# Ledger of designs, part 35: VHH binders against Exosome complex component RRP4 homolog (RRP4)

Target 1, 322 residues: Exosome complex component RRP4 homolog (RRP4), of Arabidopsis thaliana (Mouse-ear cress) (q9zvt7)
Amino acid sequence: MVMRKLQLPLSQTQKVRFERAIERLQSLSSSANSDASVIVTDSIPVNHDDAFLKGHGTSEVDGELLATVCGVVERVDKLVYVRTLRARYKPEVGDIVVGRVIEVAQKRWRVELNFNQDGVLMLSSMNMPDGIQRRRTSVDELNMRNIFVEHDVVCAEVRNFQHDGSLQLQARSQKYGKLEKGQLLKVDPYLVKRSKHHFHYVESLGIDLIIGCNGFIWVGEHVEVRDPMAIDDQKDEEMISSSSTGKEQSHIPLETRQTICRIGNAIRVLSNLGFTVTLEVIMETVNLSNSKNIDIHDMLGSEFHVVVAENEAERRRTKRKK
Below, E stands for the ipSAE of ESMFold2; O stands for the ipSAE of OpenDDE; V2 stands for 0.75 times the mean of E and O plus 0.25 times the DockQ between their complexes.

## First folded at step 20 (VHH; framework vhh_6qgx_2)

Design w1 (from v1 with S111H; at its last look DockQ between E and O 0.73; V2 from the best seeds 0.61)
Fold by ESMFold2, look of step 20:
Structure w1 (fold): chain B 322 residues (1-322), chain A 122 residues (1-122)
Amino acid sequence: as target 1 above (322 residues)
Amino acid sequence: QVQLVESGGGLVQAGGSLRLSCAASGRTFSYYGMAWFRRAPGKEREFVAAISDSGEYTYYTDSVKGRFTISRDHAKNTVSLQMNSLRPEDTAVYYCAAQPYWLFGYSEYDHWGQGTRVTVSA
C-alpha cells in the first residue's frame, strides 16, 4: 500500500526514527512498491546524463533526487515531480459503504459517499425501521424525514449503477441503515481492502466498527440487531408499548465517548501514515496508545505517528518470521 | 469541568443583527461539539444550532436556517452565532452548550453557560 505523506513537524531524532521505520516498511512491502510510487526521502531515479528539472515534491541531496512527499512520480520532458496520490473510490456491486445523507426527496435519499457521484437510496430498497412486521404505507412515503434527514450517517450496500453514473444503494438487512452515537472517519478508499467482514463488533469495548469500501469508517456504540421474525408475543407487546410517544433517553457515558474517540484517532493516524486500515491494525494502534500512556488529545501529535510507524514495521517483521 | 461564558446579547430592532460569542476553557475544546439553545419567556428550552468538533458539520432548527450561522474558532476556543434578519420571536435567553467528544446522532450536552439575553423589538 502507498505510504501517505506526513506533514507534521518532526524533531531531528523523530525524523531519523521515522525514516528508519519507513525504510523497513518499504523493504517488507510487496512488489506493489513500484518505481512510480514513492514515499518521503525515496530516491527518484533520473538519467544523470540528461538535464532534468526539479518539480514539486522533489529535492536534490548529495547528487540524488529525493521525494519530499508521498505520491506518484511524473515525468514530462525534463521535469520530474511527485503528484500526491488522491485515490478515488471505485465502486463494485455488493460493496458495503458508509455515507452521509445530503438530500431528502419524496421517495429517495441522496447519499454522499466520497465518490464523484452521489448514492441514491430508494424507500423501496430498505427494510422497515423497527422489528415490527409492517407493510409499507403511504404514511411512510410522506414522512421520509422521520427515517433520514440531512447529515444522518447511513450504512448501505451498492446494488447497481444508474445511467448518470450515480450509485443505486440498498439497505435490505437490519445491519444496514441509520448510524447514531458514533464517529465518521474519512480515509482514502485505497486504504480499505474489500473482505468478507466489514462489520466488526469489539465486544470488550462495546463498540461497532464498520469499514466502508468507500473509505468511510464508522465507530460507534454497539447496537444489537433485532430479528423481527424471532420476537415472541410478550416481546411484541413490550415493543408496541415502548413505541408510544414518550421521550427516550440516549445518554452515552463519557468513557464510551472517549473510547470511540481513541479508536477514531487511531484511524486518523493510520490514514495519515498511509497504512491499510483493518480491525487488527486499528486495535493494535489503540493498544499501543494505551501501553505508551498517550493521552487521547496527544494521539494526533508527531511522536505518536512515529511510534505507530515503528510499531507497524516491527509487527510486519515479526509476522513474516512466523 | 469546562467553563462556558456567553456574550453579545442585547436589544436589537426587528431585521437587525447580533453576534453571540461563547468562550470555552481548556485545551480539549477541539474535541467538543458545541451548540446554541434558547429559552423564550414561558417556553421550554429549544435547540437553535450545533457545530461538530472539527467545524465540518453544522445543524440548524428550521426557523433559523438561512438567517443564523454557527461557527467556531479553535485558536480562540470560541463558538459564535451570527444572527441576521432577527424577528421578535427570536427573543430569548441564548445558552451555549458543550458535548465532550462529539458524536454523530448524539444530541445530549453535558455543560451549559449561564446564558445571554437577546431582545428583538418590533
Scores: ipSAE 0.741, ipTM 0.885, lowest interface PAE 0.6, mean pLDDT 80
Fold by OpenDDE, look of step 20:
Structure w1 (fold): chain B 322 residues (1-322), chain A 122 residues (1-122)
Amino acid sequence: as target 1 above (322 residues)
Amino acid sequence: QVQLVESGGGLVQAGGSLRLSCAASGRTFSYYGMAWFRRAPGKEREFVAAISDSGEYTYYTDSVKGRFTISRDHAKNTVSLQMNSLRPEDTAVYYCAAQPYWLFGYSEYDHWGQGTRVTVSA
């Protein structure tokens, strides 16, 4: 666990607590992959008898090689360096990603993916609002802005890499599409692990959580996916989804907005601490904030960061004993 | 309750510029999405521009795109609307609005200022 330097001002007491928590966390991680992850000031084992070259993220202090950055120790021949975990998103085919539309072009949307390259979502690779898989028509092309416009948040799957390095995206499932009434969060991609499940429905809260592999995370009001097949025989009323801009945006209760924000702040705190972002840890953090009666606005404060670190250390300790 | 106070309105000639400011009270400014609305005489209130809680995302009505810029200063708890190339059609009372717990795709605002009048002469 590469802990980021907390950029928050800590009191002396908080600093001590935080350091203790980090020490505990480190002790728990070293037992599993001791050789791979280092935090700042960690000693990097080197054979002093062997000539080694100091690389990036290392400094020699008092005859010891220390990490100056949080990351993974890498050894290439004689070179010892720490690879910063601020690793850019490394796309893989099949990745679930969350992005933001930056351009509407002919037959395609350009999507920001927190990557050095943009994603491309083709109209042909998009699930149509009507749920019908059909050849895209000229009318569909003209109506692309009815599907996505600039600044829309979208969920998609990485289909392949294009020759120019851009990512081809696919949104064929109803699970994919425009995300509304939520928050978009950005975390370092290395904090997101690939899993079988990137879509989460927190039923008790009525919240959808999408943890994109690219480090974009969506937290929003739950959207019920209407099974197109469940369209029983009732009458084809031409729901001409008059995209009238006036879709009465259903009022979102304040409580729901607060919940979304609390979850968002939890993710921000975890990100700040350099913790892996999972549903479990997010919910643990949310629950912690509630149990401690922490105001949503105070979640991003120093105290709660320390508390989360302490809690995580304890949680991990307890899990290892089971 | 967040109080919003608009300033910067006035009389300006067509083609001129004006900068509106909205000061928000309270410590929770960073959690609010902010927006500007306007109401022209005899017309309904209309959306002009919005900015996300973080300031990263901005939205504009089509008629003001390229001319107006919304920005926010977290340190000062202010939202600004830089209005360039003003037109007589921009004449309106401009209102600052705040949305607690900013959400994408959510266009309702819970807090409103009293408004500042902008008059653009031909």
Scores: ipSAE 0.411, ipTM 0.762, lowest interface PAE 0.9, mean pLDDT 86
ESMFold2 (binder alone), look of step 20: mean pLDDT 85; pTM 0.873

Design w2 (from v3 with S111H; at its last look DockQ between E and O 0.61; V2 from the best seeds 0.69)
Fold by OpenDDE, look of step 20:
Structure w2 (fold): chain B 322 residues (1-322), chain A 122 residues (1-122)
Amino acid sequence: as target 1 above (322 residues)
Amino acid sequence: QVQLVESGGGLVQAGGSLRLSCAASGRTFRYYGMAWFRRAPGKEREFVAAISDSGEYTYYTDSVKGRFTISRDHAKNTVSLQMNSLRPEDTAVYYCAAQPYWLFGYSEYDHWGQGTRVTVSA
């Protein structure tokens, strides 16, 4: 666990607590995987009898190889280097990603993905609002802005890499599409592990959580996926009058907005601490904030960061004993 | 309850510029989405511009795009609307609005200022 230097001002007491928590966490991580996460100034075990090459993120001090960056020690042949945790998103086909539309072009949307390259979502790769899989028409092209506009948040799947390095995105499933009534969070992609499940419904809270592989995380009001098959046959020809029926933006209760924000802050705290972002850890953090009666506005304070670190150390300890 | 106080309105000639400011009370400004609305005489209140809680995202009505700029200062708990190339059609009472716990795709605001009058003369 490459702990980020907490950029929050800590009291002396908080500093001591935090350091202790970090030490505990480090002790727990070293026992499991050989790929030792190191923080700055950590000694990297090297066999001095064996010729090794110092790579990036390392420095030799007094005969010891020290990490100069936070990351994971990697060894390639004789080369020892620390891979910085600020690892850029490495896309893979099949990745669930959350993005933001930055451009509406002909037959395609350009999507920001927290990556060096933008994603491209083709109209042909988009699930149509009507749920019908059909060839896209000129009318559909003209109505692209009815689907997505600039600054819209979208969920999609990485389909392939283009020659120019851009990512081709696909949003054909009902699971994919425009995300509304939520918050978009940005975390370092390395904090997100690929999982079978990137979509989460927190039923107790009525919240959808999408943890994108690209480090973009969506927290929003739950949206019920209408089973296209439940369209009862009642043929009433009612003219899909595209009436821009001003989607009566259904009022979102303040409580729901607070919940979303609390979850968002939990994720922010975890990100700040360099903890892996999972549903479990997010909920643990949310529950912790509630159990301690922490105001939403205070969650981003120094004290709660320390408390979260302490809690995580304890949680991990307990899990290992089981 | 968050109080919003608008300032900066006045009389300006067509083609001129004004900067409106809205000061928000409280310590939770960073969680608020902020917006400007306007109501012209005899017309309904209309959306002008909005800015996300972080300031990263801005939205404009089409009629003001390229002319108006919304910005916010977290340190001062203020949101501003720089209005350039003003037109007589921009004459209205401008209202500041705040949305606690800003969300994408949610355009309702819970708090409103009293408004500041902007008059653009021909």
Scores: ipSAE 0.709, ipTM 0.884, lowest interface PAE 0.6, mean pLDDT 88
Fold by ESMFold2, look of step 20:
Structure w2 (fold): chain B 322 residues (1-322), chain A 122 residues (1-122)
Amino acid sequence: as target 1 above (322 residues)
Amino acid sequence: QVQLVESGGGLVQAGGSLRLSCAASGRTFRYYGMAWFRRAPGKEREFVAAISDSGEYTYYTDSVKGRFTISRDHAKNTVSLQMNSLRPEDTAVYYCAAQPYWLFGYSEYDHWGQGTRVTVSA
């Protein structure tokens, strides 16, 4: 990750604490059935040709990583290579993905998905039940930029593979579409497991969390319906006239933005440590930051990374005791 | 507790260039989305350009695309607007604005500077 590239200096005591936490995690993973960590287990499905990858990843990140994370270098060699954005997504049809628009074209958008080629979202592939295709109009095509522009974040489903190797996306349910009022986090795809649920509502905080199969994760203010993605032939004025009193819908309290940022930082720390990213682990990390009275801007520091590693080792040990 | 101070405004001939700067206070600047707005005489304040907290994403209103460049310097807590190929219609008071804890798809700004005047003569 660009902003969190393990530029954290560790004090001597922090290095010792971190090494102890990693040893505990390694011991627990070796003697137990666990898939919650990528740093301390060799069961992570990466590549049986580790020798070839270690040479490349070690030479480029060797000095930087050794200075940041003592006692993890051997296992980190495998994890560091996979932590880069070069550990690309391996798509499957039906995957829930989060992506960022990188090009607006006449009838389609190109979407970055952490794949070796871009995703393609056709105008015709939006806003319909699976059995009914929405009819395109010339007005919609002329107004492509009123629907999505560069850098917009979208949630979609992998429909198919196109002839050029790119992914054809679809957004034919109200749960897909443009994502607003939130943050986009990018983690290595191997830290995300395909599951029954990739959409999460954290009701106590009013936050939506979308864990994309491609390793792109959205954290945003909860919305019941993603109406902006359902671009009908209706005028936006009718929606504005329904809420003509003030701008209550557009304003987000600072506390909510701070909460989104804290969750995002928790994900960044988990990604830096190579832990599998789940709702449970994310929220435990957020709670840890609160119980330790750690300000949002301190969460990306060396101490909190050590604290998170220690907490995860204790959490796994406790779960394995009666 | 965020203070925004614009500078670099002035008089310039059409076709010329001018660089605006906005200094921000506070250690949480790296989490702020930053923007420039402008108000021409008799008009409402309008969006000009914005930049994400990381600096990775930039946004421009159509009338300035290709002519204006927004940038930021995290070490100096500043955001800049390089304005090239200036036109008389760019004449306005330019305001720096900040959005704490920047979010995709959120266009409200909480903190505003006092503005710096840019005048482009024909």
Scores: ipSAE 0.711, ipTM 0.872, lowest interface PAE 0.7, mean pLDDT 75
ESMFold2 (binder alone), look of step 20: mean pLDDT 85; pTM 0.871

Design w3 (from v1 with P100A; at its last look DockQ between E and O 0.51; V2 from the best seeds 0.00; counts 0 for: pae O 3.7 > 2, grease 24.7 > 24.2)
Fold by OpenDDE, look of step 20:
Structure w3 (fold): chain B 322 residues (1-322), chain A 122 residues (1-122)
Amino acid sequence: as target 1 above (322 residues)
Amino acid sequence: QVQLVESGGGLVQAGGSLRLSCAASGRTFSYYGMAWFRRAPGKEREFVAAISDSGEYTYYTDSVKGRFTISRDHAKNTVSLQMNSLRPEDTAVYYCAAQAYWLFGYSEYDSWGQGTRVTVSA
């Protein structure tokens, strides 16, 4: 686990606590893949008898090779370098991603994906609001802005790579689409592990959590996906028409907003600490904030960062013993 | 509750530029989404622009896109609205607003400024 240098002002006591926590965390990680992850100033084992080349992220100090960046030590022949964990998102087909619409063009949306290249969502690859899979018509093309506009947040799947390096996106399932009434968070993609589950419903909180492979994370009010097949029985014709009028954005209860923000801040804290972002760790952090009666706004403070680090060290320790 | 004070309003000719500023009181400015609204004479208050708590995301009403830019300075606890290519239709009292617990698509704001008047002459 490559711990980021905390860029928060810490008191002397907090510094000591934090350092201890980091040491504990490092000790726990070294037992599994000790040779691979380094933090700044870590000594990189090299055979001094063998000629080695110093690469990126390394510096020789007093005869020792030290990491100057947080990352993974890589060795290629004689070259020793530290690969920075600021690893750019490496898209794979099938990845669930969260993005932001940046352009509405003819028959396509351009989507920012926290990647060097933009995603492209074709109208033909988008679920229609009516849930009907049909050929896209000229009318549909004219109504593209009714589906997505600039700055909308969307969830999609990576379908393919384009020749120009752009990503072809697909949003054919109801699970995919416009995300509303929530927060979009950005974390380094390396903090997100590919999993079978990127969609999370936290039932107890009424919150949807989407952890995109690209490091974009959505936290929002739960949206019930109505099974299009279930619509057959209830004739209520009336619901189709109301989509055009300025949908009075349904009031989000304060409690729900607070919950979303608490989860968001938890993710921010984890990101700041360089912890892998998973549902489990997010919830642990949220629970920790609640158990300590920490105000949502104070979660981003130095003390809570230290507490989270300490807690994570303890949690990992106890898990290993089991 | 965050106190908001707008400044920078005035008389400007069509095609001119004006920069509005809103100063927020308190240490929790960084946690608030900020927005600008305007109320033209005889019209209802309308949304102009918003910026997320982190400053990463901005939103604009269509009529001001490309002309107005919202920004925030965390160090100074200020939000600004750079208004370029002003039109007579932009004449209004402009209000700064703050939203606690910033959510995308949420339109409820917790704090409002007193407003600053912008008049664009033909």
Scores: ipSAE 0.025, ipTM 0.535, lowest interface PAE 3.7, mean pLDDT 83
Fold by ESMFold2, look of step 20:
Structure w3 (fold): chain B 322 residues (1-322), chain A 122 residues (1-122)
Amino acid sequence: as target 1 above (322 residues)
Amino acid sequence: QVQLVESGGGLVQAGGSLRLSCAASGRTFSYYGMAWFRRAPGKEREFVAAISDSGEYTYYTDSVKGRFTISRDHAKNTVSLQMNSLRPEDTAVYYCAAQAYWLFGYSEYDSWGQGTRVTVSA
């Protein structure tokens, strides 16, 4: 198992607990680790009589060379370093992605996607904000900033690849577009598995979760999707009245913001530990924080990381049928 | 609620510079988005600049882009507004504001300072 860099100060007992949990997780896997594999705080063997150069992912403490990241130890001449195994996003047509706008141009936006190049969302490739599909005009081009500005978070679909390998995006469904009142989490793409369902509604918490194939994850206040096809006046009037008068648009309760933050911190912890991020594991981590009475502000601390690792080892063990 | 204390206001000539500072309480400062608003004489309070909880994202009203810079210092629990190339139109009382558990696309603020007066003379 290859994990994200973990740079937390662990006490002696926390180190033992963490190592035990990691060993259990490794033993539950079909693949065996090589001798070159290390986790944070592992001692890296070196000959102290020979000169060596301390490289990336290592630190010398009390005469020992220690790993500061999880990965594979490499030795080139006198240089000792740890190479992390990080997969870049490997786009596929039809992928659901979450991105952040980084440039507003005349007829397009550039979108950061955790890829070596940007995504491109053309004005012609999206629904207009009013929901009416029509030919784009010169007035629409002048109002590009009324649709998206820098740092806006968007949900879109990969349409194809452009000549230079950048991604052409599209957002022609009501489920795509600007995301508001939420957090954007950035995890390595290998932690996300493609599935048929990337949009999740956590009804008990009133929260939407979008797990982008590119490793960008959105956690936000639940938004009712507009239904323009409803012809029943009673249903439309009730839905429109509730949605159009809802205070959720102008105000979001502190409790809901705290819930979003707790879910975001759970994702951050899972990412730091290198665990695959799924709805099930996210919610179990959130529940664990509550059952252990871990305050939101303590979730990114050393103890909770250890607790999550221990819990995940036990969770995977109980899911295996003896 | 978090307590916010502004400082650094004063009288300055047009074209001059001024640095506002806002001190905030508590170790939970890293979970707050911060902003500066201002109220000019006879005008409604208006947005000036904002910075995300991490400090990674900054936002500015168009009239101050390129002239003002918002920044934060997590170790000292402060947010600052560096105001350069000041104009008489920038004359206002400047307020520091905080949003607990910062979110993208959410622009309401929970806590406000008392304000610090900035006067830009011709």
Scores: ipSAE 0.776, ipTM 0.909, lowest interface PAE 0.6, mean pLDDT 80
ESMFold2 (binder alone), look of step 20: mean pLDDT 82; pTM 0.843

